# Ledger of designs, part 1: VH-VL binders against Netrin-A (NetA)

No score or structure here was measured in a lab: all are predicted.

Target 1, 267 residues: Netrin-A (NetA), of Drosophila melanogaster (Fruit fly) (q24567r46to312)
Amino acid sequence: EPRACIPDFVNAAYDAPVVASSTCGSSGAQRYCEYQDHERSCHTCDMTDPLRSFPARSLTDLNNSNNVTCWRSEPVTGSGDNVTLTLSLGKKFELTYVILQLCPHAPRPDSMVIYKSTDHGLSWQPFQFFSSQCRRLFGRPARQSTGRHNEHEARCSDVTRPLVSRIAFSTLEGRPSSRDLDSSPVLQDWVTATDIRVVFHRLQRPDPQALLSLEAGGATDLASGKYSVPLANGPAGNNIEANLGGDVATSGSGLHYAISDFSVGGR
Structure headers, positions and changes below count from the first letter of each chain, unless a header shows other numbers; Kabat numbers aren't used for antibody chains.
ipSAE, averaged over its two directions, is called F for ESMFold2-Fast, E for ESMFold2 and O for OpenDDE. V2 adds 0.75 times the mean of E and O to 0.25 times the DockQ between the complexes of E and O.
Where letters were taken out, [cut] stands.
Atom coordinates printed by the task and the answers are left out, and those that the model quotes come from them; centres of patches stay.

## First folded at step 1 (VH-VL)

Design I4
Fold by ESMFold2, look of step 5:
Structure I4 (fold): chain C 267 residues (1-267), chain A 123 residues (1-123), chain B 107 residues (1-107)
Amino acid sequence: as target 1 above (267 residues)
Amino acid sequence: EVQLVQSGAEVKKPGESLKISCKGSGYSFTSYWIGWVRQMPGKGLEWMGIIYPGDSDTRYSPSFQGQVTISADKSISTAYLQWSSLKASDTAMYFCARLEGYSSGWYDAFDIWGQGTLVTVSS
Amino acid sequence: EIVMTQSPATLSVSPGERATLSCRASQSVSSNLAWFQQKPGQAPRLLIYGASTRATGIPARFSGSGSGTEFTLTISSLQPEDFAVYYCQQYNSYPYTFGQGTKVDIK
C-alpha cells in the first residue's frame, strides 16, 4: 500500500486573522496597569496611536527580543462579557499544540477555555480547560486520567504555577491512540480544527500589597482571595459560569489580559 | 465597501439549466460562509445552503439536497447556485448573503445581502 | 430540522402604537436567533441577532427578547417605514431555518 509523505508541523497561526472581543484603547485612550514586586506601573493605550496600540494582530506576528508585540484587552471589570480571542486557520489542520505567551509582567489567566471548530466557526466544542477550580467551574477533575473511553474529550489543567509565562496545550499528550493516529478516526477528528477560540474567565490575583492602591470597595473580593469575572452566556451555551464568583475589586485596578503570541502547531 | 452583487433576472422554460452568480467585493471572500435563500412569490424566506469558498465546504438544507448545486470560484470571488433541470416551482427570488461570525463573537448573522435574482420558469 | 413558527401571520397596528411579534422554535435554540425586516422588492435587513442585540444602525424602538423556544420582537412606537414583513431565523443548529413571516400592516 502506498505511503504518503507526512509533512512537518508548522505554526498555523502565523499571520492568521485573529479577532479579539476586547482591545485596550479601542474606545479612546485607556489606562492599564502592571504589578511586579509591589511596584505598580500604569500606562496609556490608544488604538489611534501606533506607539501605544496593542492590536490583535500582535498575537500572530513575529516576536523577537528587540520588538516584542503585545495584544492587550481593556481592563477587566466585574460587569462585562468574557474576553475572547478567535483565530481563523483558513482550512482544516491536524493540531499538535496551542500556546499562549504572556506579555512581560502580565498577570496569568486563572480560568480559561480553548474551543475549536471544524466548520469554520459555525459550531464550537471545548478543546481544553485551564483553571484553579476545574471541578467547580467546568465540572471536570483536575489532572483527569485518560483512557480510550475518553481520549476525545477536553480535559482541565490545574494552573498552580504563576511564574510560568506561557499557557500550553498539547492535543495528543496522554491519549492512548496517539501512537497510532492513522488507525484512530476518533482521535484524527479530535485534533482537526479550522478555528480556535480562547475564552478568558478569570485573572490570577496580584499580590496583596499591590492591591492596597485600589479604590475603596470590593474588600470582600480581597478577603475571599479571588478575582473573578462572571462567566457570560452567549449563543450555543458557550460560557459555563455566570454570577458564581465573588465580587471583584475592579475600580482603578488596571488589570487586563496581555498576550504576545498565539501559536498553533498544525499540519 | 462590502458588497454582494448578483446576476440579473432570468426567464426560463421547464427543463432548462441555469447557473446564477453572487460576486463579493470589499472583503476577504474566502474567509466567510456565503448562503443562498429562496423566496417563492408571496411566500417567506427559505434557507437553501451555504458554502465556505476557502475550501468549498458545502452544506445543504435537507429540502434542497440533490435539488440544486452550490459552488464557488474563489479566484473571481463568486458563489453560484445551479439547477440542472428547472421546474415551474423553481420560480422565486434568490438571495445570497454573507455570514458574519467573527466580529459579533458567538453569533452567526446574515449581515450583507445581495440584491436578489428573480428566476421565472414558465412554459 | 428546527421548525420556526411565527404569530400572528398579519398584525394590524396604528402608527405610534406598539407591535409585538412572536416566534416559537420546535426545540431550544438557546439565544441563537435573529430577526430580519423585509420590504417589497428589497433584500431582508438584519435587525436583531443573539435574540436581543440590535444590529448596527437599528433604531432603539426595535427590541428583542426571549431564549430557548419563545422569542419576541417589539417595536415600541411604529413609524411609517416599519410596515414590512418580519422574519425570525434560528442559527443554533443546521440546517438554519426561518419562520414563515409576520406582516405588519397599517390599521
Scores: ipSAE 0.015, ipTM 0.572, lowest interface PAE 8.6, mean pLDDT 79
Fold by OpenDDE, look of step 2:
Structure I4 (fold): chain C 267 residues (1-267), chain A 123 residues (1-123), chain B 107 residues (1-107)
Amino acid sequence: as target 1 above (267 residues)
Amino acid sequence: EVQLVQSGAEVKKPGESLKISCKGSGYSFTSYWIGWVRQMPGKGLEWMGIIYPGDSDTRYSPSFQGQVTISADKSISTAYLQWSSLKASDTAMYFCARLEGYSSGWYDAFDIWGQGTLVTVSS
Amino acid sequence: EIVMTQSPATLSVSPGERATLSCRASQSVSSNLAWFQQKPGQAPRLLIYGASTRATGIPARFSGSGSGTEFTLTISSLQPEDFAVYYCQQYNSYPYTFGQGTKVDIK
């Protein structure tokens, strides 16, 4: 009987190319701020300085806990421009997980979407939604019961509870056919991808940590923002104009996205 | 320098088979899509299909599905367009082009083009 | 498939004048639109991608605008070397499709 060589599960993202739509210091020296123990610490990023650069390659390099390397986006300005990370796997993988490790003391994403492609980026489909407001932003309940009839659909989960330093998406968790993936063409197709795209839509509300630096009046009530996420078939349509109210205060806050590791498990 | 070099002009008769080539150089051939574009004499550009040489994923325009075969040999950084049986209506210039990878997180359009291969099919 | 329609079919312009070419999509293509220039006997050349971004080496007199279904290529001051056929292409949705082209000739 031809022993189907079950390929070993690997981190398919290791040393894979990643393209970031935004990188801190790409247009010159920029200020970014970190938050630790209710204190704000601000630094300068500059792509021309290796010691002050945070390139996308940091996302898929070898992880060293003693030397954490980070990608950082440009500081988020009131202009609701989505920040995107695109990972090319180079071939088809059956994916078991997608993990984003946040940089230490970095602001946390509130809302993001993971997309997958099965055709090397020609087309994209939602793979997983994350938001503190799943229904409001994405029109999806945060806790949807999954049956065999919908186990091939993207779900929405809250990334704000509990406080996590890692955003993890298990592609098979809670899916009935996951116990026998080999016998489920539908689920197999669902977990198959050639590329992964992460679209960051908004950061979490500045907790008291950010309020120390932000005068109380400038906190754009994200709750009042009309977020229209066109749920259309691809990332190209989801210009969630995060009306982060352009309060001058947010531009000075140095808030940004920062990820230390982008890992993808698959075979 | 990044370039695509196509095979030379072809003169064929109806019913004959043909395979033309497009060789890439100066870049990672397996990391970008290669497309074929037809241009009939005095007409516009027609998107025929694309192939990803890395895994040979091939996509055809509905108009060309079953009419031609697109393939690639990654070992020699070459893409192919072939006909099993040519028709007079296949007379055209054929271009190969590279679909640029990600720019700012998105795919771009064809950025590098071959010089074209003229195929003439006449009785 | 998305149908791309260019207008006019032919545009006669004098050297030094502004040329405006239109491209319409049958459905939204977001900003995934490219413009190509083709001169007689030559391969097409990429001018604009992402609806408004000039390709490397393209003169500043070329500009692209638009989003969704309506797009425009503008040549601010037509040069003698700009007389050619121009094509738009969407790459938002498979299959990718070209417009029928606009010929820019000398008035």
Scores: ipSAE 0.013, ipTM 0.518, lowest interface PAE 8.9, mean pLDDT 84

Design T3 (from T1 with heavy chain K54D D101E E102S Y104D D105F S106W F110T)
Fold by OpenDDE, look of step 5:
Parts: structure tokens; sequence; C-alpha cells
Structure T3 (fold): chain C 267 residues (1-267), chain A 123 residues (1-123), chain B 109 residues (1-109)
């Protein structure tokens, strides 16, 4: 008759320390751009100005819908500009979900990976892949069937369809043993973590977000790091093939990662 | 300090040719597009030509008024942009400015300008 | 063939506010035209003020602001100073090419 105490699930990320590899305005005033109603608006971030700063602490602060606080990365220039968020939970949790709430009107991630650590950041393993091109980028099929033999493996899902403002990863969804987690050491181990790391690999192009009128026939060549973007209008011209390096001179788009909330459910 | 210095201007007869140079300094030249803009005496600014710099691609654009007569080019090793002007006409008489353009797929800035060089096409 | 249109001239008093506009013959001006604004004072070379509709270049006074207004690009000067008397040109991008407006002569009286 002993009542199994089900521990309460909490947001393990609340007020937890987050380290961002990149923060807008950290190296001086920087330009970032938002996209709304098929229009782009650009602003300046500056870490020295509280009104223009977007620190990582915003990720795990108290959420207020009336006062949304955001972390913003430095503007990214293309391939190779991975941005990382590392959340330290302080202790082991059995995680049930990881959620990233995107900032309003911010560019959306196309490809990202959630990693977990069970040893306080000494080692990392993939926890969940996200991409519009799972197989191409990560060598993983989208919507992989999950059985007991692989329920402890990371999956890949498309976050681009539909367009979402929130990226949610349910750690147990689609896992056969999730129905009886307490009886599955393997699954328990898989959902257990001390730290979470999010690695952003690629942003969605602005055209689906702000320039829908433009035919987005661009292709990404991952091998060469080249991008081909046909533009109907703008300074880039039509049918541009470019290797987006790290040149600050070509970072005018102000594309960046922006997250308003990093939440992790766990017990 | 960003500097753009035009040179090569002068007097030339109709039908003649002239090559302008724009020497750039104070910034990473290869990371910027360059434009030529001209201003006829007492008139407004007219865009003439543009040259990009994208992964060794130097796409060029021209105003209709100079298309097939003018050629914009650049030598990144010399931090210099050029404007080859052929078959010059009297209406090409203007101060020619080079300007730096910050750009990517989704942005465009024309921020710094040279002092200009005068091209006079006259018989 | 594409024509960018600006007010030929505008007058404003010191301390006043004035808005210059930049229209396109192709239709409404959008951020996709990447509106730029250039200032030219008499006897001087042009100077870039604003790019990408609203982004100020280094050295551009805070009283200058760029926007989209009524299907046009707009440059607003709030708190106009005597030194702001100049010709102001807008330029819009069309498939990699730029087109200048005719310029606006701003007189500060």
Amino acid sequence: as target 1 above (267 residues)
Amino acid sequence: EVQLVESGGGLVQPGGSLKLSCAASGFTFSGYAMNWVRQAPGKGLEWVARIRSDANSYATYYADSVKDRFTISRDDSKNTAYLQMNNLKTEDTAVYYCTRESYDFWSGYTDYWGQGTLVTVSS
Amino acid sequence: QTVVTQEPSLTVSPGGTVTLTCGSSTGAVTSGHYPNWVQQKPGQAPRGLIGDTSNKHSGTPARFSGSLLGGKAALTLSGVQPEDEAEYYCLLSYSGAWVFGGGTKLTVL
C-alpha cells in the first residue's frame, strides 16, 4: 500500500545559469534585424546599454508576456557561425521536455541540436536534432520509427513546418517504454541530464519569414559552404552564389538567433 | 580611417576613352561592393556602376546610360576599383565618385564616398 | 526606366521637423529596395546618412531617422539645425542596381 511518490515536475531551467557563446552587442554596438509583415526592421544592440542588451540571463528569467526579455546572438554571417547555449541544471534531472521560445519577429532556426550531459558538461551526447534537412545535415531521417531497440537515441525533426514560435522537444514522446518509465532503466538513463546544450547550426532564410513574395529557389551546398539565393530585388542581385564567411562587411542582414525563454521540465 | 580617392579624370574628346581608379584604404576592401556615381555640373547624383565581392564573384551592374560602354572592375590586391569608360559622350561629363557599399543578401549601405574626379568630355 | 521621385525642395525652420520622401515608379517602396539616404552640401562630396531604410551610418546625427511611410521611403529630421541645409538624395535598389532620386534641396530658414 505504499504510495509511490511521484515527484513534482518543475522547470529545472528557471533561474539556472546559461552561458551563450554569442551575445549581441558584446563586442560593441551591433546591428540585428527583425522580420514582420514582410518587412525587415533593424536595430542596434549594445551590452553596455541595458535597454539595448540581450543577455543570456533572459533565457531563464521569469517569463512575462507583457514584458518579453530576449537573448540575442551576435549577427551571424552564414555557415560556420554556430551559436551555443549551455544550461546548467546543477543536479541530475529526469527531463520530460526542452522548450525554446523564440523572440517575436526574430529569425527562426532551421537546424539545431540539443545535447545533454550527465557529468556536468564533461561529455555531451545528442539529445534531439532539428532540421529541415535531417538526412542531409545530420544523416538522420526525419520521423524515424522508434522501437525499444533505439528509444534511447536522438531523433531528427523538422521545425520549419509549420512555422513555430516555440521549439519543443518531448523527451518521452514516441518512446515505447515511456508508458512505464520507472521500469525502463535505459530510458531513464537517456532522459537523465545535468546540463543541456543547444547548438544552433543554421537559420531559416529571411525570405520565408519576411520576403514571401520572393521565390526562394536558393540552395545550400553543405560541402562547399556555398549558398545560392535568387533574389528578385535587393543589393545582392539575382542568382547569387556565395560562400558566407565571417566577414563583418557582409553581416548587414542582421540575422541572428533570439530566444526569449529556455525551459526544461524535469523531476 | 576609411578613405576613397578617385583619380584618372581629365579632358577627353567625344569617342575617347578614360580609366578611373578608386584607391581604398582604412578597411578590408575585399569585403565591400564598390559603386561609381557621377554628378554632372549642377545636376543630381546618378548611379553608374556597381561591382560586388562575393567569394571571388565580382558581379557587375550598370546603368542603362553607360551599359556596354563602361566597365567596372576591381583589384582586391591593390584595394582599387576601376571604371573603364569607352566611347565617351559629352553627357558623360561629370564628377565621378566612388563609394563603398556594405552589403549582403539582405542589406545594402552606401556609406563612404571619395572626393570625386572630374571627367570632361568636350570637342 | 525606373524613376525614383523626391521633393525638389523643402523648407524648414531651425528646430523644426521635416520629412523627405522617396517614391518608386514601380510601386510601393519596401525594405526590399534597401532605401539609402545621402547628404550633399554645396561644394562637398556626398555623404551616406542612412542605409537599409532606417540604419544610421556612423556620424549620422540622432535627429535623422529613416522609415517607410505611405509606400515611400522617408527621411525625417527632427530638430533641424542650420548645418542640415543640403541636398538629400535617396537611392533604391532594383535587382542589384541602384537608382537615385532627383534629390531634395532642404533649406533651413
Scores: ipSAE 0.011, ipTM 0.522, lowest interface PAE 9.8, mean pLDDT 84
Fold by ESMFold2, look of step 5:
Structure T3 (fold): chain C 267 residues (1-267), chain A 123 residues (1-123), chain B 109 residues (1-109)
Amino acid sequence: as target 1 above (267 residues)
Amino acid sequence: EVQLVESGGGLVQPGGSLKLSCAASGFTFSGYAMNWVRQAPGKGLEWVARIRSDANSYATYYADSVKDRFTISRDDSKNTAYLQMNNLKTEDTAVYYCTRESYDFWSGYTDYWGQGTLVTVSS
Amino acid sequence: QTVVTQEPSLTVSPGGTVTLTCGSSTGAVTSGHYPNWVQQKPGQAPRGLIGDTSNKHSGTPARFSGSLLGGKAALTLSGVQPEDEAEYYCLLSYSGAWVFGGGTKLTVL
């Protein structure tokens, strides 16, 4: 039977409400840092100053190549909660993709989860996991094969190899019944959502100074870490999780999440 | 290619002062931390001072043996690092090298070295 | 105060394998010390070989490798050549400052 159709896709996230759990400068001026050339560079955010403000509305507004707007979280801390973005789509959509575009020079995420809701944010199920340490952090193998018996399950992939400026999830890729979606109730339910939540767990590559402070200060619980750290003799992206210390360390690290666009393709 | 050229060494009396320069070329100087390392005649290498890039507010670090006597600085407009050495002692006699320090996702290291400038402190 | 310790000298035959070690007076050496290895031949300026434990500088021969071994940083030469006769320094980072080891004189005979 013929399976070629013209999809009626829209960016379901355009101008949709988005709530961030953390925004740089919300409690006064803060210092944030990003990668610039071969070294970290630091700047000031302040929600009371429009020239130094990075609000969540930047995620779903109209951007152009001459004026990219950016949301930034507060710098991450060893004791802080995970940073979340919650997007309300307003109705049920069948989703084909979720894309997060990093701001220029942004610190790169290592570990994060995309959740979906079908009940307007009352309950959440995993949609996609990302990590350099899928098994350790999320209890899932990387690059898992998907068959018909588990094509409705979230997978885990490693966005740190190779390094990319866009984090993309294709909802149907590698799922056997996707070639005949109209005849698959399982995959139709799988792609259906009213809300999307992104939970950021860890950043890549901490500042070398922050790592030295962690080592000098003693062992930290790696299971609750906010940063992935390199293993001494592993390939690139073979990291373990670490916390970088208390509130003073947030000024030293300055690393944060920074996203310029949150796009959701759906119909 | 990356080049580092030290200058300003010479003979000085104890208690005197010298200012060393490290002229850099072949890379974007302002993006890198710089170090001074010395080697006394017939001895090993000793780290002296470090200055970070503008992105790190030119933070400075010193070996205990030179703290409060030496000052590291840089002028990014001239692609030059400096070491001001005051109250010199005979144990400061050494060849002084400057080195470039890189930070990237997976490394922090001194990758390029100059040929050194000799400082002799004697009466 | 903080001391970085290396073997004073080691000898290896051409084609042989040798491992130089680098210990810290503060405890085990980890990747957070950013171990560096620097080579210096007589009458010459030093040159960087390896940074961040295992990352080779441009021009470092394939026979050099870096690792962590038993709580120390390690430089291993496999298939040693006569031109590898030199002094090798380990360099560790402590809270933004650097400390050199005393150096290992490698003799190839």
Scores: ipSAE 0.000, ipTM 0.418, lowest interface PAE 14.0, mean pLDDT 78

## First folded at step 4 (VH-VL)

Design J21
Fold by ESMFold2, look of step 7:
Structure J21 (fold): chain C 267 residues (1-267), chain A 121 residues (1-121), chain B 107 residues (1-107)
Amino acid sequence: as target 1 above (267 residues)
Amino acid sequence: EVQLVQSGAEVKKPGESLKISCKGSGYSFTSYWIGWVRQMPGKGLEWMGIIYPGDSDTRYSPSFQGQVTISADKSISTAYLQWSSLKASDTAMYFCARLDTYSYGSGFDYWGQGTLVTVSS
Amino acid sequence: EIVMTQSPATLSVSPGERATLSCRASQSVSSYLAWFQQKPGQAPRLLIYGASTRATGIPARFSGSGSGTEFTLTISSLQPEDFAVYYCQQYYSWPYTFGQGTKVDIK
């Protein structure tokens, strides 16, 4: 007899509530900027204007490649908190992937952490780190060996250059017991979550030639430790600290986080 | 192939209720705002309100706040404009239109054919 | 609420001639300005958005210009099918508002 039909994995994020810690235009009209192909383009966001609003609901709605909707954070400043997205799945899921799709021409994240919760947001553990500075920022090598003693631990991935337009985490890739998940309580616990939280720490530095049109206040934002900076000379494995000052009277760079889709594969 | 198809003309008496519809096809209905525009006989165009069917976020122009109800049923890709008690001054042509929000947006690029509502005793 | 004012109310023009329509906003709308054409018994048709960008399928004789508070629609060589009412609309901030319209008639 045929075996019973088991439902396929689904996008567990579809129709799930997402809370953003920061949304462009939530405190009135704000200026945001995109940097691509040696060009800087600045625009206005305002949550009271549907044409210029970029709310968190855009992260889990139905999108298509012809006409994407975006969530956008407020422009990042040197004194601001990290930006977070919190997704409530509503029940326990066994997760296979977490994917964040960048908006077209969006400034690119450089350093971020995906956390998970199994207790409906009461406590959080790291799920995946991303950074060009994994050791400096997160105390982890960019690639680490996976054996039985560490297959349940978060790893750190360097997102520079191989990252095209999305940030993807496969929950089981590179983990020895994944070939036999049904027989691994450790990995079954590892993939189980009720909530996902993404914390954005730093943006990638924009194309240097596009920065030539940047106002003075924007240069201060880029130096604030909210952005990756070029490495300076130093011991192997060390990066310079990029802190200059936090008191700016002019407009900032307009750089912000912009995500069009927050997908979570689960069952 | 984006299409907005509105319900047919209506003839009503003052005090009656009415609900007219706008069915969207050829695009992701829940991902675009739908707006309603009134055009009184021989007059110009005026926005009444807009709705985002994905979560029912609804916004009214101030002069229409409390005068009509805008709603949507995303399961059948249909937006609605409703009066609980029609007045003779509600006699007008009513259009629905889709708001293009992609990147820089072009405003209202696709329109329904219009629904004529006549309210007379 | 941003008031859009169009002038003239009626413009009489012969086919083949240039028509120039004006639209003024009560406050800056940057470049978030659209132009629509409406013929009797029809829905409005988008001509120009972003103050100067032609919508898909709109003939090159239609052009828009301006920014801030003053905008112009130009029809460089008016054709018989261009006799209609033209509306400007700001989509800078909600509620979006139309001008009162300019009727373009055959002289």
Scores: ipSAE 0.005, ipTM 0.489, lowest interface PAE 12.8, mean pLDDT 80
Fold by OpenDDE, look of step 5:
Structure J21 (fold): chain C 267 residues (1-267), chain A 121 residues (1-121), chain B 107 residues (1-107)
Amino acid sequence: as target 1 above (267 residues)
Amino acid sequence: EVQLVQSGAEVKKPGESLKISCKGSGYSFTSYWIGWVRQMPGKGLEWMGIIYPGDSDTRYSPSFQGQVTISADKSISTAYLQWSSLKASDTAMYFCARLDTYSYGSGFDYWGQGTLVTVSS
Amino acid sequence: EIVMTQSPATLSVSPGERATLSCRASQSVSSYLAWFQQKPGQAPRLLIYGASTRATGIPARFSGSGSGTEFTLTISSLQPEDFAVYYCQQYYSWPYTFGQGTKVDIK
């Protein structure tokens, strides 16, 4: 039987449309701050100035180490909406990885969720959870044993340990049927997507970035529903409620999300 | 600026075929669902179907399945709604609309101006 | 399909008064609910999406609330330009469905 030529893996995100819910300088000049060697440096972003703009297209443009382009969100306020990146692949891919490269000296995410869609954004399901507090924020253990019975479920991992400049999600890693993907319809379905959505819920505490430990404001009631992502699939739509811990400290600090590259491996 | 521009009003007889169009501009046409909505005279809005122009994935409402054909030509950023054989009951205003799936809970954010189809003997 | 039911069918309100429109879903639609305004001879205009988020350019007097099966559109102070038909729509599950509409007219 002619072995169907397995198409070469490509970066499916390259030059793909990406929409950001927030972009620094979109509503006028805004202040954002970077952190290097325990020093804070603040700058101004403005979408009307190409030299001071950080558009979403920077996420899927040609990655050049000599000319790093960044997307930057608006400064995060403690009461603000979740920041999202939505990538449209245009067609179905079997995904092998999702990678977010952080901008240099940018604040680091603490908690985020990657969602996937198989129907061009009509419905979404969790693909991977990231958090320093997986149980607290998402009700999921940080290290779940994966067997054949649950290899199609999203896991939760800690992005803060170790400190990384790159957030990587391997879709097949640790999944028993990954060795024979072609024989596992369940796993094939799991890795298949038309769209990827990244939802940023929380930045890392300023402490690792030499910002004084601002007392984590009180346990934001996860029940407040303020940050529920409705899942558009059937009765099983689990509302993921993520409480943005009211880090009062983020207001005015110029803290923001900044990503230089959004890459997706797929065939 | 995002715009959806529909073809002009149509006057047809029963049994005739018809194809109306909706041209999108000001955005990536292949990256957004586009749908058709029927509004009969003095009545409410009814979804007929949606299409993703990027790969032509098409979804029909059950009531319109097999009754109409929705298609798209991405080369000219145009979606189509067509009938093989019109009925008098097809007399209605037809709207195209873009579905934004990039934002949380976003919906049909841009609409065409509508195309009036009149089918009379 | 999910059936959307709006009430009342007609709402007569004086300018400057509050208008409250209701929309009920036969099944939970979570927050995937939109409100549209339609004026005679015009296309529907998106007012609210995600049950409670105002679309771009929509005045603050328009507000949406609710989740699951019960939703409300509120116009805090009705303006002359607000007399129109209002439709709720679920986009939780295909086929997407509209309510039958509420006509807001002048008392």
Scores: ipSAE 0.548, ipTM 0.786, lowest interface PAE 0.9, mean pLDDT 87

